VHH binders against Putative pumilio homolog 16 (APUM16). Designs and how they scored, part 37

Target 1, 332 residues: Putative pumilio homolog 16 (APUM16), of Arabidopsis thaliana (Mouse-ear cress) (q9fie9)
Amino acid sequence: MANNNSFSMSTMFNTIQEILNEEPLTVPSPPSRGGYSLFHIRKAEMDIQRIFNFMTGSEDLKDDISVLDTGTLMWMASLMTSDCDYFMVITTNKNGSKTLQKLMGMSDDMDVFFFEAIMRLFIHVMTDKYASYVTIQGMRVFQQDKRELMYDQILRYACFLAGDQYGCIALNEIITDLDDPYYRDQLLDIVANNALLLSNDAYGNFVVQHVLKLRDSRCTRNIADKLCGYCVELSFKKYGSYIVERLLEAGDVPMATVVLDLLACKTEMLIRLARSEYGNFVVCKALELTNEILTADLFYGLVNRLMPYRHLLHRSPRSKIATILDSMSVPN
Below, E stands for the ipSAE of ESMFold2; O stands for the ipSAE of OpenDDE; V2 stands for 0.75 times the mean of E and O plus 0.25 times the DockQ between their complexes.

## First folded at step 24 (VHH; framework vhh_6fv0_2)

Design aa6 (from y3 with Y32H F101W; at its last look DockQ between E and O 0.38; V2 from the best seeds 0.00; counts 0 for: pae E 2.5 > 2)
Fold by ESMFold2, look of step 24:
Structure aa6 (fold): chain B 332 residues (1-332), chain A 123 residues (1-123)
Amino acid sequence: as target 1 above (332 residues)
Amino acid sequence: QVQLQESGGGLVQPGGSLRLSCAASGFTFSDHWMSWVRQAPEKGLEWVSTISGSGGYTSYKDSVKGRFTVSRDNAKNTLYLQMNSLKPEDAAQYYCAKDSWYSDSTRYPFDYRGQGTQVTVSS
């Protein structure tokens, strides 16, 4: 009947340590604006609980960072990163993450501690709501050699991160910020090579959508190639249909790939798609985009298969397909 | 020879509770972070919870926070998952997993899945 709650070091440890470990100052310290300040405690007598309290405290308390000496900051960085649990408890706290981001980039020597901790705990940092922004900040402010190693890890775990609720958000922010074409192209290729798996995933589909919004023609063509044979299946689904619509709009080769996929299925399945909640938009867009001289064979391929079933398409009031087919009956 | 053996699954009503266990052998259990992952029909593996080697850090997927509690007994080489307030969406095959960050060439961070234990939330 015992309650097996998870033990939290931040609440019990802080309370006990404040009561038992308070030590009188032996030298006057500079003024603080309420709460604990590292200036009130000798460096050799600091403990992890006081560092945790400082890092995770209110934003008003954080204005003291700029007045701390470099030796204190280095010692703090060393202790925070000395134990994986310390680092994770601090960085998964909203205020702890924000405070750590402010410390990053201040000193290359201090950044070594943060880099090594991030790399040891990479997947756990990248899949946390708040800690993932510590990694993103590192990619903005660390020296090039560290950033390259971090991109190597992102490439290694890209598909896993894409399938995670917070990992997909962090991955998309990294994709947006990537300026280095070497790493950008490799990451885009990984997303494209796994596009079918990701498009069927609850979180991975958002990564595919994000990459398509970049309008990178090579990546878009690679995604279209990998989704070839699956466009009808995807078009029945809310997010899959959006992906297919973006492919139709992306240029002649992706468009042709999708339309040929539509034409390859049985007429019965094409009609089911045209009447479906999401697939009707795909079929309508395919008709609109192929109604040109260069693509007349694709257009009339669709029309010839849909026209005998016009009566079924009129019963779908959200569908514009019937309107397009009816316009084909006008002599001029 | 890493071995992970899950147990404790079963059939429960919505709102019910189960406690899963995972017996571990073939590695130094306390040196490794452990996770629970699950697989529902027609889905890939979904991460549920992680606990550090010491047990000092735990993390949970948002949909299970406040309902599930991960714990470990390093003396018994055993990982636990207490599942309360179970919902139909929690029905899955549950697996425990060892970390694979440091010695595995795979691109998936959770290594050596046992046979799992089935959790069914009916009706």
Scores: ipSAE 0.460, ipTM 0.780, lowest interface PAE 2.5, mean pLDDT 82
Fold by OpenDDE, look of step 24:
Structure aa6 (fold): chain B 332 residues (1-332), chain A 123 residues (1-123)
Amino acid sequence: as target 1 above (332 residues)
Amino acid sequence: QVQLQESGGGLVQPGGSLRLSCAASGFTFSDHWMSWVRQAPEKGLEWVSTISGSGGYTSYKDSVKGRFTVSRDNAKNTLYLQMNSLKPEDAAQYYCAKDSWYSDSTRYPFDYRGQGTQVTVSS
């Protein structure tokens, strides 16, 4: 009956805090030790400030990291990660983040501290402008076991991160850096499965766009499937239109999906889309691509629906659509 | 059981102010980071602000920086969000959330949140 004492990371931190909080055995030192306690506190405070200054100082300090001995670095790492507030203050600082990234990967022992801190504050770190890069760096330099645990967190919160201003950036970087097909595919699946939600999100749309740019056929197809029936609606929106355009360009199947949506919608809606600020580009691209790939049925389907309203399309100063339609009306 | 109860929402004009409160119970409030999140109609849940257990660290969404202030009273187990210079885009259901990303229970970082309080910004 192997008592798998799962030494919870929380116990280690508590133990370290306890060790740090272990009041020196009050040997009844003579009353004069009040000064020593103040000195120690001051020293600790000074150290904290020194570390902060070092971490958040100018890039010129990069050379200084190389001069620090391993013991000092370990101590610094331990101190920086001993308090969540302190860690966040450093990691959310532009320079602090950069410095931390440099420290990461120098030692496996040090990386344990950083890993634990990141995991404790995972969402907070990942949704911060600068701190998110610390996680990205961890995904690059940490040992496999730690990276796997981080991947699990990323997968768990992928949709949330995608919808975050900085999380989406971090997520895109992670997706790009992923060399493990297992985790990559899972992440792509999450994005694809939530493509409609993300496409309508101010930040999530960037993730969808990013994934489409990767030209993963499976993922692209899945995204197309999820967006089937919604392409027209998305096309009226700025970022949605970009996504739809990317789908059009992604291959025959995604293209067909988009075009079929355009063909299936009400004529009034199609014309509105063709005249809209963003939708006009989508419709134009659809015409161009269907014409190029000689998908005659799709192309002429669009042309036939748009042609009766070409006069309305000419009134739009930027309408390439009208030009395309005019070219079709010329009797050879 | 973790309980969170938001209050303080209402209707305000653009440029107005509101102070949201969140009463927390069922856990050691001071030991947990707390966040404000919001959800506008037809939009997903978005993070607004976070405060550490001690209150020594705070963070904000860029769009609310300088306008919103998160604070907490650990003695009262209460989280606050002072919202100044409110904009129409701030209109949403606001939730206080206990950070629980270590819990195996849900794949959502703010799985412990209240019922929310509605903030409406209309001229």
Scores: ipSAE 0.419, ipTM 0.765, lowest interface PAE 1.3, mean pLDDT 86
ESMFold2 (binder alone), look of step 24: mean pLDDT 79; pTM 0.814

## First folded at step 25 (VHH; framework vhh_6fv0_2)

Design bb1 (from aa1 with G53P; at its last look DockQ between E and O 0.01; V2 from the best seeds 0.00; counts 0 for: pae O 12.6 > 2, placed apart)
Fold by OpenDDE, look of step 25:
Order: structure tokens, then sequence, then C-alpha cells
Structure bb1 (fold): chain B 332 residues (1-332), chain A 123 residues (1-123)
């Protein structure tokens, strides 16, 4: 019983969340960034360890944050952000990240330290499983001027982040949380402009899917435009097929774009697609969505191309396409 | 190898001005945050100011706010600190530091600062 796990976007996000919930067994060693050893400062060693223990300790210690005075918190923030390696060690820790997120937004003065650390280590933080959430939190709680600077960095590295295992997740969250139309639109434009590249990327495709899910008409149209002529080849791929399906569902223009690609390709390719592991869903969806009065031309176009090969399509297990075609052959 | 060379220090009267410079080499200067720190006699290292890679963001110790201005010329790989209205309390050895945000004297950067330049404030 092949669990036809209909890979829904929701399933993907759930899977991603599950992956995110898996406690990494080994705290990744902070990248040895140049000659600065955390341990060279004898006097601060005890404090460093204490802070680390505090930050990475069990959630039950959360109550302890509330009892700390502002001065102590400021000192802690300063110390944690004074060294890149030390900051990374804390932020890349699951509990450390969470604790940092809690500290962020408590005071503007503290936030300066966190902001600077994030900006200094921007790519490193954004491409880390847990540290990226610190940045996300910053984007939520920091003052506008700091957020703007962070946005600039996000924009600069958007494509890079989209192609990263954890960066793509962070980017999606940021896109979702963005209230500023200016920055949001810019990010969407970057995604759209690079839609072909990202759609073919192991992680970038998630960003494209996510953006399509937002149902921004302008962005969706732009994506459709960029993917025009490539929908067939994308449909052979697992994640590509999802993107194409999303386009089909996004509205008349994107749907037409996809269907026109299907109609424009070689017959052999279309049949191969219709019989392929992932492409069959795309073709099926295209038929289903075009089977309306206003899109009848598209529907019949597909039907006419597929009909001569219906016998091949019947050989494919669970082919809904064949069923649709059979229903059309009945002379009313 | 990362090299930082501070200059511009000297003797100044209270209320006077100095401009410090830091020449950077051995790394992509334009990609790094830079800071000024200082150490007064018999005191620990203290943070003075920080500037972002682009120069778009600057931060200052409270005691120097409104008097000191940090800037940078990425084309020249040079960091600057304009110090106005100098006070006797500002007398110290001043260092430029790479990727340093040391606001507490308990964290002393050993690897990413120059030799420093001496600022003396006296009548």
Amino acid sequence: as target 1 above (332 residues)
Amino acid sequence: QVQLQESGGGLVQPGGSLRLSCAASGFTFSDHWMSWVRQAPEKGLEWVSTISPSGGYTSYKDSVKGRFTVSRDNAKNTLYLQMNSLKPEDAAQYYCAKDSFYSDSTRYPFDYRGQGTQVTVSS
C-alpha cells in the first residue's frame, strides 16, 4: 500500500518543522574564525562559562531571566556579543537561540549588541538551524533603523539564502512576517526574477513554493513569466511539479502559461510527462482546471493531443488522465 | 596577516580636538565591522565606538556621544575617529579593532587590534 503521501506544502512545512525539531546531537563547532580563542582570556573564563550554561540551560531557567537586573543583562549581552565564536556557540545552540530570542526586545541598548553581532555574522547566523531564528526575532523586535539594515543584507543575500538548507526556511519566515511593502516587494521580486534557478534548486524550490502560496498576484505572474517555456521540464521533477501545480492553481494567467507550455511541447514529451511519476499530476491538474467553459480551448487542446495515446496512458497505474479522456469519448 | 596601524594621537588641551586614523591591511576591510577601543593608565580596555562595514551604522559609548565621530573610507582601508571637546578622562591609548564589540573590559581583544596611538589631554 504505497502511502501516496500527497506531498502537500503543508507536509513539506511539517517535515521541515520536524527536521528543525530534531535536536542536533553535536553542537557544530563554531567555525574557527581567525586566531581569537575564546579561552585565552583567563579572567573571563568563569563568566563565559556561566553565561553559556545559563543561556543553554533548560527552559526551566527562563524564570531566572526575569530576576536579573538590567545591568546584569546588559553585561551578559555585551559579553556574549564581544566574540564572534562565543556568540556563534550560543546562537547555534537550540536553547541558547531560544534564550537569546527572549532577551531580544527587552531593551534598545541590549538590542544594539545583538544587532551588531547578527550583522557581523549575518550569513553564518542565517544559514544555521537555530541561529537563524535569532535574526528572525530581531526582525520582529528591533528598532526600525536596525531592521532596515538587516533587510538590506537579506536582499543582498536573498538568492544565496534561498539555496541554503536553513537559510531558505529563515527567508520564508521573514517574507511571511514582513509588514513593509517596500521590502516585501523587493524580496518577492528577487524570488520571481530568479524563479527558474530557485525552482531547480534543492532548497530554493521551497522558497518559490512558499511565495506562490502567499498568492501575491504580481509576484505569481512574474514567476509564471520567468518559468514560461520551462514548465514541462520542471514538471518531471518532484518539487518542480509542485511549483507548476501551484501555478496552475494561481489564476487564469499562470494557468494559461503552464497549459500553453504543455501544448507547445513535442507530443512525445507530453506523453512522457503524462506518464511520469510527478508529471502525471501536473497534466491531470491541467485537465481538471481547464475543463471550464472559459478555458475550453485549452482543455480541448490538451485532450486532442492526449487522446490518440490514451492506450498508453491506461497502462499507467492510477492514471486519472485516462479516466478523464475516457469520459470525453462518450458521445453525448 | 591582519594588520592595523593607528595614528593621529598626541597632546591636546581640554576642549581640543584630534583625529585618529587606522590603516588596515591583510583582510577585506570593507566587509568587516570596525571598532575603537581605549585603555587608560591603570584601567582596563574599554569600548569607544563601532562602525558597520558600509558605515551606515555607528554606535558610541555614552560618555563620548556627541563628541566623537567614527567614520571609514573603504577605498583607503582606513578607519577614523574624530574626537572633539576632549576631556582629561579621554586620555588613553586608542586602538582600532577588527570585528570587535568589546563593551566590557573583561573581554580584551588580543588578535585584532593595532599597536595603538596615545592621546594625552592636559592643560
Scores: ipSAE 0.000, ipTM 0.246, lowest interface PAE 12.6, mean pLDDT 83
Fold by ESMFold2, look of step 25:
Structure bb1 (fold): chain B 332 residues (1-332), chain A 123 residues (1-123)
Amino acid sequence: as target 1 above (332 residues)
Amino acid sequence: QVQLQESGGGLVQPGGSLRLSCAASGFTFSDHWMSWVRQAPEKGLEWVSTISPSGGYTSYKDSVKGRFTVSRDNAKNTLYLQMNSLKPEDAAQYYCAKDSFYSDSTRYPFDYRGQGTQVTVSS
């Protein structure tokens, strides 16, 4: 049936139980689901089953982490990180992710196991809804040398993560939480340098929008510069038009950059844009935002190009552009 | 030399099914994460599904969950994608991808070098 972004723990345990036919050395576990001979689960498989149950149980059941001795915690960390399937099944479970985050930072020696598993599986962890928060927790609690290696991986794969349905969310969380100016500025520069590519992406546009919302003047200027000359092209596209609208809202200089791009194209193209599915919203917002005394030259630049075509713009009944132009043509 | 050869695409009606295959050679197939990616006209590459080396862990793009099943046969060095309940938005060129590391100028964690196989969904 369905096989989601996490593996079914019941399916994994059932498969392991069906392969193995060994007696435990201690008091037998309760009868298995599947028939005779399953009582002989090997100690290693029983140990991983106990770890799965502990890690994925409710948070109320986990309040006893402080009761576990260091040796038991080290054994758990070693075993759960020993196999990529074990680690991924635990960390992609909602409760497993939360429990692992509580274990991280308790011991530098234990953290080595978690760090190495995260780094071996970095892309797979970062593109999961829940497991990505394990990496974010590592950036909070690991020793500096480990944290720097994780930031290097984030910088390396930033564009890939930005294009992923869950990676873009995790990347935005990292961008928000990053307190080291060296890594923060490098990450912002990667987003800005790739702004055209990301602005056309179903998930990457959310990353560009996020960094614009930070109101970082340098990053906003860099994005506007990289998109200069492309604002008309972007405005014809679903995701690109969102970015252009965000640039219009980002301040007077980014707004002017967008409007000058609109004015630089041929009048035929501007009218096509104003009548288009997505571009009409960009042109409308440009008119609304420039309709002030300090930006009057931009406003009337747009109006002078659009007014002769007011009759065509009325054939776009969902657009406010024709309404704006009509309000200017009424004598009074 | 890594070789990936996709097959099994074709024309199908909405709601229909296809099974894609990818024959792999030139590397130890069972040691690597494998993925399916796709590209529709005038769109970038889109990740679809990933499977761990053993096949014990799988993941899917939300829009295909419950409809697509990734699997592998490590004895045959073959990756599969069973596609059920196909929709027009699934139409694309589908590529098999191996995990990889890139040069400094390319920051994509998958190696896709096959020709791909076309999936077309129409009435």
Scores: ipSAE 0.570, ipTM 0.822, lowest interface PAE 1.6, mean pLDDT 82
ESMFold2 (binder alone), look of step 25: mean pLDDT 79; pTM 0.813

Design bb2 (from aa1 with Y57W; at its last look DockQ between E and O 0.27; V2 from the best seeds 0.00; counts 0 for: pae E 2.3 > 2, unsure alone 63.7 < 65)
Fold by OpenDDE, look of step 25:
Formats: sequence, C-alpha cells, structure tokens
Structure bb2 (fold): chain B 332 residues (1-332), chain A 123 residues (1-123)
Amino acid sequence: as target 1 above (332 residues)
Amino acid sequence: QVQLQESGGGLVQPGGSLRLSCAASGFTFSDHWMSWVRQAPEKGLEWVSTISGSGGWTSYKDSVKGRFTVSRDNAKNTLYLQMNSLKPEDAAQYYCAKDSFYSDSTRYPFDYRGQGTQVTVSS
C-alpha cells in the first residue's frame, strides 16, 4: 500500500510547523555543577531555582516581568548568562526562550548580557529548537553593532546552519526578517553558491526552497545556474523535485534552465524520471509551463522525446503526462 | 596542539550497544564544549551530540535521543558516547570534536576532530 502521500510544499511547511509545535519531551533541570559553579552556593541555588521557575513558568507569569524593577532584571540577566549551562537550560526551554525574548530589548545594558551569552554559544543556540528564537529576537531588538556581529557569525556558519534540523528553520526566519540589503544579499549569495550541496541535504533543501519562495531574481538565477545540469538528478529526489518545481515556476530563465536539462539528458533517463515517484511532477509541470507560444520549442521538444514512450507513461498511475501527450499533436 | 583520539567502534548487530571514547589532549578539556559527529558513506558530516564543559548540559540529535548518552570525565580528559539500540542508519565513522566558539572566528564548528572510529551495524 504505497502511501501516496503527495508531499506538497504545504506538507513540508506543516511538518516544519509541527516540529516547531512539538513540546520538548524532557525539560532539563538545572545542572548540578561541581567546583566553582553557581549551583554549589545554596543562596545562589535558591536564586537560580527561582529564576528558572520564573523563566520557565506559565505565560501567566509574564505579567510579572512588568512589575520587576530594572535592577532586578539586570541581576537576573547577569545571573542567567553567567553560566553557559544555566543559560542553555533556560534558552532551550520553550517557555524560557519565550520569556528571554520578552526581556530582550528592555534595556541596552541588559542586552549586553544576552548578546554575550548568545555569541559565546552561538552555534549551540542557533541549532536548538527554541533557543534559536532568542537569537532571532536579538537580531530584531539589539543595537546595530551587536546585530552586525551576529550577522557576521550567521554568514560564517550559514552552510552549517542550513544543514541543521533547527538551524535551517532559524536561518530561514533570519533571511525573512533581514532588512539590511548588504547582509541579506550576502546570505542569499551563500545559499545560491551552495545550492547544489544544500539541495541534496536533508535540511539544506528547505533553505533553498525558502529562498526561492522569496523570488529574488538575482538569487533565483544564481541558484538556477548552480543547479544547471543537475536538475534531472534532483528531480528523482523528494525535496529535490520541489526545488526543481520552484525553479520551473520562478520565471523564464530558471524554467528554461530546467527544461534544457530535461531535454539534454538521455531518453531513458527522461522516461525514468517521468515515471518516477517525484520526477513525474517535475516533468508534468515542465510540460504545463512550456505549453505557451513563446516556449513552444521547449514544449514540443519535451513532447517529441516523450511521445514514443507514451505507452509506458500510461502504465503509470495518475500520470498526467500521458494525458497531455494524448492531447497534443507533435508537429513534424 | 589539540589532539583527539577516538576509540570503541566496531561491528554490532542491530539493537546492540557500543561505547565510544575520546581521549583529549593539548587543551584544557574542562573548559571546552565537546561534540560527537559522524559521517556515513556518501553523506556529509552529521552532528550527533554535544556536552558542555562541566557536563551539566547535553544535547542530542533527535534521531538518537533516548538511545545515545554523551558524558565526560574531565579528570581523565575523556569524552564518552554510550550508544544503545543501534540501528543500521547509525553506521558511520564517529568523530570526537572540540567545539569552536565565536572567539575562534577562523574555524568551522567541528574542525578540531580526531581520526574517528568506525561503527558498523549489520545483521
């Protein structure tokens, strides 16, 4: 029973959303540290526990933040960021992350603590399901100099983050939120330059897809260029096929790039693709999108190559390709 | 010079267990976060687990959660990875890696790693 789950882009986003909505299975407790750890001081322990409870408590406690004086908030921020373990325990907690995000931007002085903690643990924070949102919030509310430093780190680790389960999500959010053309373009360039690698990656492909959805013409063209010659191979893959479909939809140049790849490959390969689980959608979309007066050459090119094998295509369940071919007369 | 030496890999059946070790030298071990990464044939480097300097915080790839446990003995400068309920998809070369922080602006997150130890999972 071939679970025909038509993996639509919508399904992917839903899956990402589901991943985002999944409650952490285990709430880590504050770590017990040996030696000079803040956790060994009883008073400090009490304070640490109180802060933890406050930070990770229910949203209803958020109203309590407004009641806290600046000194207390500063002290809390200092304490939370004084120990990397403690900071991570709070930031990786769903509620803790949210509370931190609320605290961020309240004071520049307080933001220094958060910034330093994030920078110290940048990769660890960015690759965490909830902690990454703290960084995202920092990118929104921190002073420009801090944001720039964070951008530099993001650029440095962009490919790594793209290939990470949660890093890719965070990266996509950052890309979306970026209002600085300089950093945005650099980030897009990194994605585009590494499009082949990322497209073949289990998580990186989401970044490529996301960037394509932004419909940046320069970036899209660059991606198309980098994927030129690889579109057929990518189309056999689930997420690769989505990328190729997005390219087909992105405009004339990317569409032509994809179609030319389809036309350039061996006939056997094209037929295999047309009959494949994911590739059939790519080929179908290519036919549909090229069935225009201006792209008639591409369309008939595909039709001519596929037509002799239409009997094979009819054997494929749900093949729209066969239907298209049946409706078309190939001009001699 | 940073030195990392992995050991403990081998051949196991599905459902079996292995314990990997990593001996570290050339840096203050307790001051650094450590990670396990793995690379399967024809696949890229994949993060598996991280442990903080003190060992008070740990993180795992979702696919290994509940099965793998990272730990460290700072007195022995040794990192461990207990792997239980091993699956064929866990087969890879496993590397111990010294994590890079923002202060190391020239390194990729897992550039400091050993030679690795091979884990094979087969019936």
Scores: ipSAE 0.591, ipTM 0.848, lowest interface PAE 0.9, mean pLDDT 87
Fold by ESMFold2, look of step 25:
Structure bb2 (fold): chain B 332 residues (1-332), chain A 123 residues (1-123)
Amino acid sequence: as target 1 above (332 residues)
Amino acid sequence: QVQLQESGGGLVQPGGSLRLSCAASGFTFSDHWMSWVRQAPEKGLEWVSTISGSGGWTSYKDSVKGRFTVSRDNAKNTLYLQMNSLKPEDAAQYYCAKDSFYSDSTRYPFDYRGQGTQVTVSS
């Protein structure tokens, strides 16, 4: 991590070209080194330091990558992926990640190096703030056979990734871009089958919310089925309440699932929920959405349970439920 | 055959320090990336830190960055976790783990086999 503030692209380009043209020294190779001379080992260490400085440098210099010849690019790809530490130090750097993304897709032969490195280090790449976007770029630009192998790994680790602060973001990007029904449906099913666990997780809830926003009817039904009986518990929680609100908005069957859960609990519990920090929004949205002819039984079920306790609901901070009830005459 | 034995846990006050150790055997230690994971009561496993086989690359969960330092001594087959400025939130059973063999039942990427070592931080 040398200071490269005075480093310039023209200086680094000349240095890289000199490295490519360097011939090995004639010092005999000691046998105890597996046939490699000490000078070749030290040259490789110097080469990787120069590649690191180039990869992590200014983005403006990286816009000129297209002027480098194929031999130079192949040499860089080979060396930076030759050691797991080299690859991770480069790709977890903000500028290193951006530069690598620009190199990806330029050559299928070069992409083999990047693909193999990503697959070897998959979970560490996918859970990093910057390196995860290298994997996302690979899914956009790699050949189909490589992308299919990457989807197999995503399916394998989906729940682990969903529970990670950066993994959940990367997973959502992949879900957004996923067109292949074979992999898409499997991934959506994994999220739905684990919906209760994920909905209670600080990062997993973002994945559940994302798949609900896709408006895939089968996935939404599966999530509603898995959360049936848990909507009151979830509505007391910061992250769970967001999920329940999304279910209310997702269609008639998910909405009915939520409202029937609310109606199935004791009136005292419903009032506690309506006065709670997060649950008041769920109850309010349930009232707003069920106020229609076809859902009138659900609406008045809620109103009949809440109306006798209207005075307690007025005392709740920032609650709109009492205002809704005040605008009504139930029962006469 | 793989054996991992954690030690160094104990009871500390908030702001205190502990150093955890993990003695490894039954595999070529320097060839494998090692991690620390932890589990608080009635909570799932939480990844804490990872170190590469050479020790040249390390990573930390954001909540422990600047307070925890992972290291390894490949000559002694030992993994370490120096924990400074401990908080009540850090209280857990700590395990060292090898990055190896996928488990179908959990689909969890860390292979932890030891008893772990308990870290308790008085509130």
Scores: ipSAE 0.541, ipTM 0.813, lowest interface PAE 2.0, mean pLDDT 82
ESMFold2 (binder alone), look of step 25: mean pLDDT 79; pTM 0.813
ESMFold2, look of step 26: ipSAE 0.499; ipTM 0.799
ESMFold2 (binder alone), look of step 26: mean pLDDT 78; pTM 0.802
OpenDDE, look of step 26: ipSAE 0.456; ipTM 0.768

Design bb3 (from aa1 with T58K; at its last look DockQ between E and O 0.45; V2 from the best seeds 0.00; counts 0 for: pae E 2.4 > 2)
Fold by ESMFold2, look of step 25:
Structure bb3 (fold): chain B 332 residues (1-332), chain A 123 residues (1-123)
Amino acid sequence: as target 1 above (332 residues)
Amino acid sequence: QVQLQESGGGLVQPGGSLRLSCAASGFTFSDHWMSWVRQAPEKGLEWVSTISGSGGYKSYKDSVKGRFTVSRDNAKNTLYLQMNSLKPEDAAQYYCAKDSFYSDSTRYPFDYRGQGTQVTVSS
């Protein structure tokens, strides 16, 4: 509803000056060692402080940044990206990230500055709670040549990002948004090829789970293949058990792969798994999902191995396995 | 060629303080972002803190924020970590790292090469 006939570019410049002055103009803090001092002031830093205040300030004053003079916007973009510290301080701030995302896509020439800063600082941007969304926005609004280079970096660092608390979230957003089969299939293949490592990771397991939820048959088969022979080991572990449960739910072939792994281990190990803190849930889910006519061989394979130890399984807290086995027994 | 030498670890009581140092050589120290990573027994590597080449940008793992302070002296090619209010969970071997995704298959973009320095918190 803004009508620019009542509003001029020079008036907007004055408004930006007022926004930049909402907080007192400050000289940078005196350095500890090798930093700035009160008696060592560079004029360019005075200008960057005004831009910092604007970018990180309240969003209610920035509803229509698009009416700003093109020269002013280019000057701001150039200065914000002129130093890695400037860029990181702005983009890791919650308001700074949101404001930067609004500036992106406004001008292809301005976007060159943002793209180059993101690429130089890629891993630091992608592993920050707020700055990572600047990269995600770039992949939505930048020109195709820039977006392709950004996907190349995602592919290069995928495993590192998956293991990071914020990187895994950003990577999952990218996986959700990625429509290009060329890059999507490569990214999914990297996750699948590293599925064992990621499944054992506190954050990487979320990426494997996310990929399994896509229900991409090729990727799901690749993950099941890479985890074949490891499902028992994984099921003893907090994060690994999540992945095994997701494989059980992912379709008949992944489910069969898991159940055959369970049946391939020695009975002592299977009983230890069924009584374990995390593995009991895997065994219970395997019983529940195979209890159908078309999977009866898998179901009774499990039941036949577990039934002789039903008494021992009753002594396990928080386990439904004994209850399922009781429903199969003939009472005396 | 690239050398990183950590020091300053030791045994402290819970709530105590230590200051770690890392002497760097074989590269232009001020051009590189530096990090501290740590490894507890039977655990993987854990990122702790990062500082930009100039020292103008610093970041910390949430669990150490407010207790640890990273700093650098570019004239002496030295990285520091001031650790206050130490907890048993902070006990680990601490390494300084240069920013680099090492091409020979590490999952981390941090290039650590020193022996590290042991931090032990007695309870």
Scores: ipSAE 0.451, ipTM 0.760, lowest interface PAE 2.4, mean pLDDT 81
Fold by OpenDDE, look of step 25:
Structure bb3 (fold): chain B 332 residues (1-332), chain A 123 residues (1-123)
Amino acid sequence: as target 1 above (332 residues)
Amino acid sequence: QVQLQESGGGLVQPGGSLRLSCAASGFTFSDHWMSWVRQAPEKGLEWVSTISGSGGYKSYKDSVKGRFTVSRDNAKNTLYLQMNSLKPEDAAQYYCAKDSFYSDSTRYPFDYRGQGTQVTVSS
């Protein structure tokens, strides 16, 4: 039973979410506001704690948001965003993040506070497991001018975010949600232009995979171009192999690019790849997808190179390659 | 000019501990978020930990959570990284980095960093 562990983005998200040891969030001490009486400080501290409790409390408290007047909400928003530490503590909390997301979009005036806080802490927010969703929500509900500024930041730090454990997830979500062709295309271009780097990165590879799944023809072709000559090397790697498989499936041009790389490499390397833990799937898929009339040359090219070594390929318990070769007569 | 000087690296056995320090000058230390990043041989720069200006917010790479503790002394303009239960995979050149997220649009987040201090973990 070939555990077709088809790496799904959903699996990736789930796996990343499971790794977060919930460290108890310590409420940061209120900023030492110069000149406030001890009483004011205490009141402020109490308010901060109350807000924190409210924001990070159980979902059942969410119904309470609806009963709060606009002034109170504005005050809360102002207070939560008045201190970067405090804002981060709330936004990095799972429930806090959710509650903030609910508050966002309720008022343009209130959104200004959230926007400013996000922008001040943009990378910190975007690279956090829960806080990144606040930014994502902002990208959905904020006014266009704010969203544009946020897009500019995303573009600026796209490669950095792609290489981050949680940033890559957030980036993928943003890419998916983007309805503006201008920003979408720019972001896709950044990913494509950096495809080799990202494909070799522990987290960046997920962004490349995600983008390939979107089946944007221009982006896919660009990625194929950037990965041309590197497909064999990538195929030895777990996530690299997934990328290469996606390219094989993406269309004739990307497929040809991959197959040509396979045909251009040294025979020893090709055989090693065919016998490797991840590469065998790539080679198998290449054979399967090229076994068509229009791509017969590619198919037989692979077959001819692999056929002399079929005995080695039979020793690999998981390889369907040998089976394919046995079923094929190599045309002289 | 921003100056960062890391120290405290060395050779330790697996399970051992080190405390890194970073002396900062040339900017208002308390106003800036600070980070630790590391680079292992043949690997790229990796983020390890961040601490806010006041020290009220701290974040860690998942692989170091529970083992590493970032702190700062703003009076001394010094950043610290307590590293416990060190593993071979923690071996790297460690850098102190000033938050550059908001300063220069042409800079990456950790461009302001020192010369680094070497951490080696071997039996």
Scores: ipSAE 0.566, ipTM 0.833, lowest interface PAE 0.9, mean pLDDT 87
ESMFold2 (binder alone), look of step 25: mean pLDDT 80; pTM 0.816

